# VH-VL binders against Serine/arginine-rich splicing factor 11 (SRSF11): the designs that were tried, part 14

Target 1, 81 residues: Serine/arginine-rich splicing factor 11 (SRSF11), of Homo sapiens (Human) (q05519r33to113)
Amino acid sequence: EVIQVTNVSPSASSEQMRTLFGFLGKIDELRLFPPDDSPLPVSSRVCFVKFHDPDSAVVAQHLTNTVFVDRALIVVPYAEG
Short names: E, the ipSAE of ESMFold2; O, the ipSAE of OpenDDE; V2, 0.75 times the mean of E and O plus 0.25 times the DockQ between their complexes.

## First folded at step 11 (VH-VL; framework fv_canakinumab)

Design q4 (from p5 with heavy chain S103H; at its last look DockQ between E and O 0.88; V2 from the best seeds 0.00; counts 0 for: pae E 2.3 > 2)
Fold by OpenDDE, look of step 11:
Structure q4 (fold): chain C 81 residues (1-81), chain A 118 residues (1-118), chain B 107 residues (1-107)
Amino acid sequence: as target 1 above (81 residues)
Amino acid sequence: QVQLVESGGGVVQPGRSLRLSCAASGFTFSDYAMNWVRQAPGKGLEWVAIISFRGSNEWYADSVKGRFTISRDNSKNTLYLQMNGLRAEDTAVYYCAKDQYLHGFDYWGQGTLVTVSS
Amino acid sequence: EIVLTQSPDFQSVTPKEKVTITCRASQSIGSWLHWYQQKPDQSPKLLIKYASRSISGVPSRFSGSGSGTDFTLTINSLEAEDAAAYYCHQYYRYPWTFGPGTKVDIK
């Protein structure tokens, strides 16, 4: 029920990512890298989202190629461990 | 072409209930979050509620929490707003508005007027 | 909630003049600010997104700028058809909120 989202805009904070993927379902956990308080310039960010419902993770993969802010997201399943 | 058509508006007394509908067409309804936005006569816009793609999540303005319920039937391409305990201040044109992945509300219906008065 | 304010409330402008509308947020919202235009007896229309990004089909005389707490909508060379109310809208945090609006009339 975990997805990895790449090609995330530097303009998107963890809160915006939670808002976007909250459209897909309930989120148990979300982590964004680099973090919002990173002092270094960021060209792209990576987001990990754990959905409460595994079906939400499947649906979230359909957001691949969806433009968020200024670039197309890449959403794939992520195997933990 | 995207089309949103609201219906269900009318005149009701305070305390009564009303259910609005929004018929959507021209896009894959289930792929987008949907909003209700209202506008009191001669006033500005007020966001009312939003519902997620499959209806698993809902968010509301404080002014309507506990009274209004947003829902959707994706098999019918229809958005709903159940309004209970209506108040005079709920009087407004209610718009159905499509979200475009946080790019703003890119399509709006023509609205349906709800008048709450004694 | 995040409160948006706008200035001015109303402006009557001669055609071809420049119009400037300001929107201020009660806290920083980055660029998560959109502008809408609502002409008389019409539904709102998305005008500018993410503070400064253009919308397809919107005339180039419309532009947006700003980030953080202060935002500006500019109409270069106002046309008669631009008579409308303009609203800013924040997408930064729930509850989503609109500014009170700025009404632009044509002299």
Scores: ipSAE 0.733, ipTM 0.932, lowest interface PAE 0.6, mean pLDDT 95
Fold by ESMFold2, look of step 11:
Structure q4 (fold): chain C 81 residues (1-81), chain A 118 residues (1-118), chain B 107 residues (1-107)
Amino acid sequence: as target 1 above (81 residues)
Amino acid sequence: QVQLVESGGGVVQPGRSLRLSCAASGFTFSDYAMNWVRQAPGKGLEWVAIISFRGSNEWYADSVKGRFTISRDNSKNTLYLQMNGLRAEDTAVYYCAKDQYLHGFDYWGQGTLVTVSS
Amino acid sequence: EIVLTQSPDFQSVTPKEKVTITCRASQSIGSWLHWYQQKPDQSPKLLIKYASRSISGVPSRFSGSGSGTDFTLTINSLEAEDAAAYYCHQYYRYPWTFGPGTKVDIK
């Protein structure tokens, strides 16, 4: 199952996101937009995380409102229909 | 109040094993990654291992990989370090530490001394 | 592996004087650097997080600055209780490493 993480600080790299969400379970895939090497000036990033175990995606939603870097994360399910 | 209390340290001969425990209280243990950090007498801090919230992922320093195993029992609010094949260079105070979502180790235990000597 | 170095290794300082401790990373780590204080015979204590952010209960005389590869911990007016070892810690890239420490004593 995939989660969508929004309100991500531009200072958070894919490595930090992978570490943080790796605390919740094994990650099959992670994508950060814009990516680490993007020069685009943005006010926030969005990250998609696919966990190996669907239960990890449920637990990860408890990180909603957790301050990471300088702002509270929003973690919700993301359905790829 | 957050409390972390290590136990299980002692004096052992090289090649033997030892299991450390860290009892946690004052926070929701299963919501945090947990670390072991060691400090040889008179020396600096060395990160040893970290374990994910539910124990599904583990990370180790190269110096202990294959010999040490970090684990946790969330029903008992306890972190463990199984140390096998102990060497003289493993002699250190071992601290457990709570991870604050990559913003540092915000709480540390008092440490437990492991001495590996002939 | 990201190597952290600290300078100086040791300094002995008169009370009320300013103390400056530097930490240098072998590659850019953004602001993913934390500072710890370890008083004699005690466990470490988180002092500054994310290069410059204050922590509740830490005296305001402690401040941090820097980003990238060069970081500084400052004690504006040293007090006797500040005699300790100070460690930087990078949380940017596995394996997560500590600096070698800077010991600060009172003259």
Scores: ipSAE 0.489, ipTM 0.884, lowest interface PAE 2.3, mean pLDDT 92
ESMFold2 (binder alone), look of step 11: mean pLDDT 92; pTM 0.938

Design q5 (from p5 with light chain G30Y; at its last look DockQ between E and O 0.84; V2 from the best seeds 0.00; counts 0 for: pae E 2.5 > 2)
Fold by OpenDDE, look of step 11:
Structure q5 (fold): chain C 81 residues (1-81), chain A 118 residues (1-118), chain B 107 residues (1-107)
Amino acid sequence: as target 1 above (81 residues)
Amino acid sequence: QVQLVESGGGVVQPGRSLRLSCAASGFTFSDYAMNWVRQAPGKGLEWVAIISFRGSNEWYADSVKGRFTISRDNSKNTLYLQMNGLRAEDTAVYYCAKDQYLSGFDYWGQGTLVTVSS
Amino acid sequence: EIVLTQSPDFQSVTPKEKVTITCRASQSIYSWLHWYQQKPDQSPKLLIKYASRSISGVPSRFSGSGSGTDFTLTINSLEAEDAAAYYCHQYYRYPWTFGPGTKVDIK
């Protein structure tokens, strides 16, 4: 029920990520790295989304190659260890 | 090409109900969130509501919350706006507008006029 | 809600002149600001997305800049066909909101 989203724009906020993936289902947890309040400049960010419904995680993978802000997202299942 | 065609507008008395429809074609309707945006005569644009691609989530402007309901039938490629308890200030051209993954509304219909008057 | 303001409300411009429209947000919206053009008796058209990104089919004379709270739409050399109302739009936090609009007329 967890996905990893890479190639996230530095201009994309955690709130926007929650809105985008929230369309697919209830989100139990969302983490964006680095966080919005981080002073560290980066060229790309990584997002982890834990869906309440595992089916939402499957659907989310179809957003791979969808342009979000300024680049194409890569959405893959994430095995949380 | 993408086409959005609104219908259902007309003249109605305050307190009455009206249902708008938006017929979509030229794209995979079920892959995108859809919006309603309205414009009072001679005024600016006002966002009304959005519905997610599967119809599982909805958000509304405070001005219509509790009175309007946005819905969709993906099997018919149609977006709806059920408007109850209509007020004079609801008078406007109502546009359906296609979302593009939060990158703005990239396609708009021609709009349908709703006039609420005694 | 996030309130957007625009300046000016109206301006009459001679063709080939530069047009500048500003939009200010009541709080930071990062780059989640889009611009729309609405010509008389037509539906709105997406003009600029994410504050500064171009839209396919939109003439290169249109450009956008800014981030956070202050944004600008620029028309480098106004054409007669650019007579229209222009609206900024925040897509950061519900409810989505539009600026009041700027009407550009041709002298």
Scores: ipSAE 0.288, ipTM 0.862, lowest interface PAE 1.6, mean pLDDT 94
Fold by ESMFold2, look of step 11:
Structure q5 (fold): chain C 81 residues (1-81), chain A 118 residues (1-118), chain B 107 residues (1-107)
Amino acid sequence: as target 1 above (81 residues)
Amino acid sequence: QVQLVESGGGVVQPGRSLRLSCAASGFTFSDYAMNWVRQAPGKGLEWVAIISFRGSNEWYADSVKGRFTISRDNSKNTLYLQMNGLRAEDTAVYYCAKDQYLSGFDYWGQGTLVTVSS
Amino acid sequence: EIVLTQSPDFQSVTPKEKVTITCRASQSIYSWLHWYQQKPDQSPKLLIKYASRSISGVPSRFSGSGSGTDFTLTINSLEAEDAAAYYCHQYYRYPWTFGPGTKVDIK
């Protein structure tokens, strides 16, 4: 019920990621790397989203290739735990 | 061609209820969050509510919380706004708007006028 | 709540002149600002996304700039059809708010 979202724009904060993936369902946990307050310059971010309902994680993978901000997201299942 | 068509507006007395509808076509309705935005006559735009793809999450402006309910029926490609306890300040044109993954509201309906008066 | 202010409230401009509209946010919204045009008796239309990103089908005379708290919409050479109200819209933090609008008219 955890997805990994890669190719995330550096301008997207945890707030925007929670809003976007909240459109798919209730989120139990979300972590963005680097974090919102990181001083590190990066070309992309990675986000992990744990949904309350596993069906939301399946639906969320359909956002793969959706342009968010300036680049297409890659949304895949996260198998490690 | 994307189309959004609002209906259900009219003149009602304070305290009454109305339900607005927005018929969507020309896109996969269930792949997008949907918004209601209103505009009082001669005034600016005010965001009212947004609903998630499957209707599992809803967000409201403070001015309408507890009185308005946004909903959708994806099998009918229709967005709804149930407006209870209407007040004079709710008088506005109500627009249905498609949310393009937080990049703005890329398509708007033509609006439906709600007038709340004695 | 993030408050957006716009300046000026109204301006009347000679055709072919440059129009500048300012939007200011009460706290940083980074680049999470969109601009809309609303012509008389019409629905709003998205003009600029993410402060400065162009939209297909919008004339190139429209451009946006800024980040953080201060944003500008520019019409480099005003056309008669550009007479409209212009709204900024922040999509950074709930509740998502609009600016009060700037009306642009032809002198």
Scores: ipSAE 0.425, ipTM 0.872, lowest interface PAE 2.5, mean pLDDT 91
ESMFold2 (binder alone), look of step 11: mean pLDDT 92; pTM 0.938

## First folded at step 12 (VH-VL; framework fv_canakinumab)

Design r1 (from q3 with heavy chain S103H; at its last look DockQ between E and O 0.94; V2 from the best seeds 0.00; counts 0 for: pae E 2.5 > 2)
Fold by ESMFold2, look of step 12:
Structure r1 (fold): chain C 81 residues (1-81), chain A 118 residues (1-118), chain B 107 residues (1-107)
Amino acid sequence: as target 1 above (81 residues)
Amino acid sequence: QVQLVESGGGVVQPGRSLRLSCAASGFTFSDYAMHWVRQAPGKGLEWVAIISFRGSNEWYADSVKGRFTISRDNSKNTLYLQMNGLRAEDTAVYYCAKDQYLHGFDYWGQGTLVTVSS
Amino acid sequence: EIVLTQSPDFQSVTPKEKVTITCRASQSIGSWLHWYQQKPDQSPKLLIKYASRSISGVPSRFSGSGSGTDFTLTINSLEAEDAAAYYCHQYYRYPWTFGPGTKVDIK
């Protein structure tokens, strides 16, 4: 029910990620690293998304190789410990 | 060839209801969020509503919240706007628009005119 | 809500001259701004995305620049077919708002 999204443009904030992945279904939790308020200069970000409906997590993996901003996203399942 | 065709516009009295539809073709309709955007005569563009790929999420402009309902039927490749409690300020050309994954509205219909008049 | 303003409201321009249209946002939106062209009696058309990125099929005379709160659309050599209204649109934060438009006409 949780996906890991990598290769995220540093220009994308948690709000843009929430909007994009909201196209797949209702989001229960979203965390972006580094967070929006981090001063850390990075070349990419990582986002974790927990969907209300687990089927949304399966469909969301379809966004792998979709160009978002300036680079193709990588969307894979994330196993919680 | 992507095509969006709105219909259902017309002249209607205040307080009445109207249903708009937008027929989509030339792309996989269920892979895209869809919007309604309106334009009052001689005025600028105003975003009205958005619906997610499968219709599980919908958002509205404050000006229409509680009165308008966006919906879609992916088996018919059709987007809808149910407009209740119409007011004079709802008079506009209504466009449907395709959302290119936040990259802008890359395709628009030709619009349908709704006139709310006594 | 993020308010966009545009300047000028209207300009009448001789063919082959440069047109500059400014859009200002009430708060920083990074580069999450798109430009649309609407010719008379037509639907809007996406012209520039992400402040400065070109769209396939849009003539190279159109360019965009800016980030943060101040953005510019430039037509570097106006052609008669460019007579239209031009709108900026922010896609940074719900609700997604448009600028009021700039009308460009041919002298």
Scores: ipSAE 0.431, ipTM 0.873, lowest interface PAE 2.5, mean pLDDT 91
Fold by OpenDDE, look of step 12:
Structure r1 (fold): chain C 81 residues (1-81), chain A 118 residues (1-118), chain B 107 residues (1-107)
Amino acid sequence: as target 1 above (81 residues)
Amino acid sequence: QVQLVESGGGVVQPGRSLRLSCAASGFTFSDYAMHWVRQAPGKGLEWVAIISFRGSNEWYADSVKGRFTISRDNSKNTLYLQMNGLRAEDTAVYYCAKDQYLHGFDYWGQGTLVTVSS
Amino acid sequence: EIVLTQSPDFQSVTPKEKVTITCRASQSIGSWLHWYQQKPDQSPKLLIKYASRSISGVPSRFSGSGSGTDFTLTINSLEAEDAAAYYCHQYYRYPWTFGPGTKVDIK
């Protein structure tokens, strides 16, 4: 039920990421790295999304290559263990 | 080609209910969030509501929260707006609009007019 | 909520003239601003996204600029068919809001 999203635009906030992936299903947890308040400039960010429904995580993988803001997302399943 | 066609508009008295529909075609309906946006006569655009891909999440403008319900039937490629407790200020053309992953509303229907008048 | 304002409310312009419409946000929204065009008796149409990114099928005379709180839509050399209302829209934070619109008429 957890996905890893890479190639996230630095222009996207955690709120936008929550909105985007909230479109796919209920989100139990979302973490964006580096966080919005990080002083470190980066070329891209990584987002972890834990969906309440595992099916949402499967659907989310279909967003791979979908342009979000200015770049194509890469969405893969993520094992926390 | 993408097409959105609203229906269900009409003239109703205050306090009454109305249900709008939006028939979608030309794209994978279940892959996109959908919006309702309204426009009072001679006025600007006002966002009304959004529903997620599979209808698991909904957001509403404060002006309609508690009165309007957005829903969808992906098997029918149809978006709905149940409007209860209608007020005069709800008078507007109601548009359904397709979301494009926060890239804006890239397709709009022609709208359906709702007139709330005693 | 984030409030958007636009200027001017209305302008009548001679064809071939340059048109400038401004949109201001009550707080910084980065580039999360889109522009819509609505011609008379028609539904809105996405015109510019993310402040300055072009939309396929939109004439090149339309352009957008700005970031943060101040945004501009420019029509370089107005055509008669450009008579319409133009709305800015923020997709930065819920609730998502529109500007009040700018109506452009042709002289």
Scores: ipSAE 0.544, ipTM 0.910, lowest interface PAE 1.0, mean pLDDT 95
ESMFold2 (binder alone), look of step 12: mean pLDDT 93; pTM 0.948

Design r2 (from q3 with heavy chain L102M S103H; at its last look DockQ between E and O 0.79; V2 from the best seeds 0.00; counts 0 for: pae E 2.1 > 2)
Fold by OpenDDE, look of step 12:
Structure r2 (fold): chain C 81 residues (1-81), chain A 118 residues (1-118), chain B 107 residues (1-107)
Amino acid sequence: as target 1 above (81 residues)
Amino acid sequence: QVQLVESGGGVVQPGRSLRLSCAASGFTFSDYAMHWVRQAPGKGLEWVAIISFRGSNEWYADSVKGRFTISRDNSKNTLYLQMNGLRAEDTAVYYCAKDQYMHGFDYWGQGTLVTVSS
Amino acid sequence: EIVLTQSPDFQSVTPKEKVTITCRASQSIGSWLHWYQQKPDQSPKLLIKYASRSISGVPSRFSGSGSGTDFTLTINSLEAEDAAAYYCHQYYRYPWTFGPGTKVDIK
């Protein structure tokens, strides 16, 4: 039920990521790295999303290559263990 | 080609209910969030509500929260707006609009007029 | 909520002239601003996305600029068919809001 999203635009905040993946399903947890309040400039960010429904995580993987803001997302399943 | 067609508008008295429909075609309906946006006569655009791909999440403007319900039937490629407790200020053309992953609303229906008047 | 304002409310312009419409956000929204065009008796149409990114099918005379709180829509050399209302829209934070609109008429 957890996905990893890479190639996230620095212009996207955790709130926008929550909105985007909230379109796919209910989110139990979302973490964006580096966080919005990070002083470090980055060219890309990574997002982890835990969906309430595992099916949402499967659907979310279909967003791979979908352009969000200014770049194509890469969405893969993520094992936390 | 993408097409959105609203229906269900009409004239109703305050306090009454109305249900709008939006028939979608030309794209994979279940892959996109959908919006309702309204426009009072001679006024600007007002965002009303959004529903997620499979209807698991909904957001509403404060002006309609508790009175309006957005829903969808993906098997029918149809978006709905149940409007209860209608007020005069709800009078507007109601548009359904397709969300393109927050890139804006890239397609809009022709709109359906809702008139709330005693 | 984030409040968007627009200027001017209305302008009547001679064809071939340059049109400038401003949108201001009550707080910084980065580039999370889209522009819509609504011609008389028609539904809105997405015109510019993310402040300055073009939309397929939109004439090149339309352009957008700005970031943060101040945004501009420019019509370089107005055509008669450009008579319409123009709205900015922020997709930065819920609730997502529109500007009040700018109506452009042709002299």
Scores: ipSAE 0.839, ipTM 0.949, lowest interface PAE 0.6, mean pLDDT 96
Fold by ESMFold2, look of step 12:
Structure r2 (fold): chain C 81 residues (1-81), chain A 118 residues (1-118), chain B 107 residues (1-107)
Amino acid sequence: as target 1 above (81 residues)
Amino acid sequence: QVQLVESGGGVVQPGRSLRLSCAASGFTFSDYAMHWVRQAPGKGLEWVAIISFRGSNEWYADSVKGRFTISRDNSKNTLYLQMNGLRAEDTAVYYCAKDQYMHGFDYWGQGTLVTVSS
Amino acid sequence: EIVLTQSPDFQSVTPKEKVTITCRASQSIGSWLHWYQQKPDQSPKLLIKYASRSISGVPSRFSGSGSGTDFTLTINSLEAEDAAAYYCHQYYRYPWTFGPGTKVDIK
């Protein structure tokens, strides 16, 4: 199962997102938009995380409203198309 | 009140093993990553290891990889460090520390001294 | 591995004067830099997070600045209780390393 993380500070790179969500469990795949090497200035980022263990995705949703860097995260389930 | 209390330090000979414990109270232990950080006498701080909320991920400093194992028991609110193959350079005070979602280590224990001497 | 260096190694300062401690990273770490204080015979205490953000209960005389590779911790008016070692810590990339420390003492 994949989670969608929104309201992510532009100060958080994919490395920080891997570290934070690695606290919940082993990550199989993580994508951050815009990516780390994008020159585009943005006010927020969106991150998609696929955990090795689906139970980690359920627990990760409890991080909704947790302040990370300077704003509260929104963590919801995401169904891949 | 958040409290972290390390125990299990002592004097051991090189090549032997020691197991450290850190008892946690005053917060929901299972909601936080936990670290071990050490400090050789008269020296600076050295990060040793981190464990994820439920113990599914562990990371180690290169100096201890393969010899030390971090673990936790969330039902007992306890963090552990199993230290095998101890060397003189492992002599240090060992601290456990609470990770505030990468916002820094906001609480530290008092430390427990490990001395590796022949 | 990201190496942190600190300057000076040691500083003896007259009370009420300004103390400046620098930390330099071997590569850019953005603002992912925290400062810790360790008083003699005590465990470390978090002083400043994210290079410049204050911590509740830390005296206002402590401030941090910088981003990228160069960071500064400032004590605007040194008090006797500020005699301690000060460490920077990067939380940008595994392994998460500390600087070697700066000892500050009262002259």
Scores: ipSAE 0.540, ipTM 0.890, lowest interface PAE 1.9, mean pLDDT 92
ESMFold2 (binder alone), look of step 12: mean pLDDT 93; pTM 0.950
ESMFold2, look of step 13: ipSAE 0.518; ipTM 0.885
ESMFold2 (binder alone), look of step 13: mean pLDDT 94; pTM 0.952
OpenDDE, look of step 13: ipSAE 0.717; ipTM 0.930

Design r3 (from q3 with heavy chain S103Y; at its last look DockQ between E and O 0.35; V2 from the best seeds 0.00; counts 0 for: pae O 6.0 > 2)
Fold by OpenDDE, look of step 12:
Structure r3 (fold): chain C 81 residues (1-81), chain A 118 residues (1-118), chain B 107 residues (1-107)
Amino acid sequence: as target 1 above (81 residues)
Amino acid sequence: QVQLVESGGGVVQPGRSLRLSCAASGFTFSDYAMHWVRQAPGKGLEWVAIISFRGSNEWYADSVKGRFTISRDNSKNTLYLQMNGLRAEDTAVYYCAKDQYLYGFDYWGQGTLVTVSS
Amino acid sequence: EIVLTQSPDFQSVTPKEKVTITCRASQSIGSWLHWYQQKPDQSPKLLIKYASRSISGVPSRFSGSGSGTDFTLTINSLEAEDAAAYYCHQYYRYPWTFGPGTKVDIK
């Protein structure tokens, strides 16, 4: 029920990510790295989304290659541990 | 094929309530977020509300927030819109629309007319 | 909210002519812009998705282009059946918004 989203724009906010994936299903946890308040400049960010329903994670993978803000997202399943 | 059929529209007085339904078929209803979109007579389209595929998240246009409630029963393949405190400006054809994962609303119902007048 | 504007509001066109409708967003929305066609007394129909992606069943004479803030819907060689209102729609940021629409009539 966890996905990893890579190639996230540095201009994308955690709220925007939650908005984007939240409509696919209930989100139990969302982490964006680096976080919004991080002073560390990066060219790309990574987002982890834990969905309450595993089906939401499957649907979310269909957003791969979808341009969000300024770049195409890569959404893959992520195994915790 | 995909079919969306709205019902529940009618004529009501201001301040009253109305509940719309949208019966879905031809696709796995529980896999898709659903929308309500309305269109006042002779006017353009206005997004009203969205509900996630399992009904765990709801968002509303400011114009209806606090008055309208979007819900769904996936066991019945039905989308609902509870409209309370209706105003004249709520007069519109109300469409249910299927979300295609942020790639537009790929299917729309024929709409149901709600008329709010004294 | 993101405000969408369209141009023109209305146009009457002779069949076989090229029709161009523009949609402008108040801020960049990437390619999160969809086009709908609504014929008289009918529900809207998804015409173009994600700025330029075709929809199955939609005639090839319809095409979309643009990104960021400026988008264009083009009807290459208008047919009589294309008389309708056309709306752009952004799905980039809540609240989701539509353009005011462009009405296309046939001369």
Scores: ipSAE 0.019, ipTM 0.742, lowest interface PAE 6.0, mean pLDDT 91
Fold by ESMFold2, look of step 12:
Structure r3 (fold): chain C 81 residues (1-81), chain A 118 residues (1-118), chain B 107 residues (1-107)
Amino acid sequence: as target 1 above (81 residues)
Amino acid sequence: QVQLVESGGGVVQPGRSLRLSCAASGFTFSDYAMHWVRQAPGKGLEWVAIISFRGSNEWYADSVKGRFTISRDNSKNTLYLQMNGLRAEDTAVYYCAKDQYLYGFDYWGQGTLVTVSS
Amino acid sequence: EIVLTQSPDFQSVTPKEKVTITCRASQSIGSWLHWYQQKPDQSPKLLIKYASRSISGVPSRFSGSGSGTDFTLTINSLEAEDAAAYYCHQYYRYPWTFGPGTKVDIK
């Protein structure tokens, strides 16, 4: 299962997101939008995390309302269309 | 309220093994990454290892890789450090510490002394 | 590995005077630096997180500042109970390292 993390500070790096969400379990894939190397000015970022173990994705929603950098994260299941 | 209590330290000869335990209470243990940090007598602090919430990820300092294993049992609220192949340079007080989501180690145990000699 | 240095390594200070401790990182760590106090024969205690953010229960005389590579811990008016070692700690890049410590004594 994939989680969607929104309200991510523009100052948060993909390495920091990988460390934080790696506390929950092994990560198969993590994508930060815009990516670290994007020059685009944004007010927030979105991060998608695919865990090796689907149970990690359930536990990850515990991080909703956790302040990271300067704002509270919103962690929800990502439903594919 | 939050309490971390290490145990299992002692005096051992080089090459032997010890297992340290850290009993946790006063918080939801399974919601936090946990660390071991050590301090040689009269020296500074050295990070040793970290384990993820469910124990699926672990990272180690280079000085202990392949010899030490961090683990946890969330049903017992207990953190462990299995220390194999002990060397004189492993002599230290070993602390367990609670991670506050990258904002530092907000609670520490009292430490347990490991002495490797003879 | 990111190396932290601290200055001074030792400082003897009259009560009520200001104490300044610096920590310098070998490369930029943003604000991902934390400060700990360790009193004699005790375990470390978190004083300041994320360079400058306060910790509940820590006296307001302790403050932190800086970002990038240069960081400062300040004790505005030293109390006798503040005699301790002080360590900076970077939580930016694995492996997470500590500074060598600054010992503060009461004169």
Scores: ipSAE 0.141, ipTM 0.795, lowest interface PAE 4.7, mean pLDDT 89
ESMFold2 (binder alone), look of step 12: mean pLDDT 94; pTM 0.956

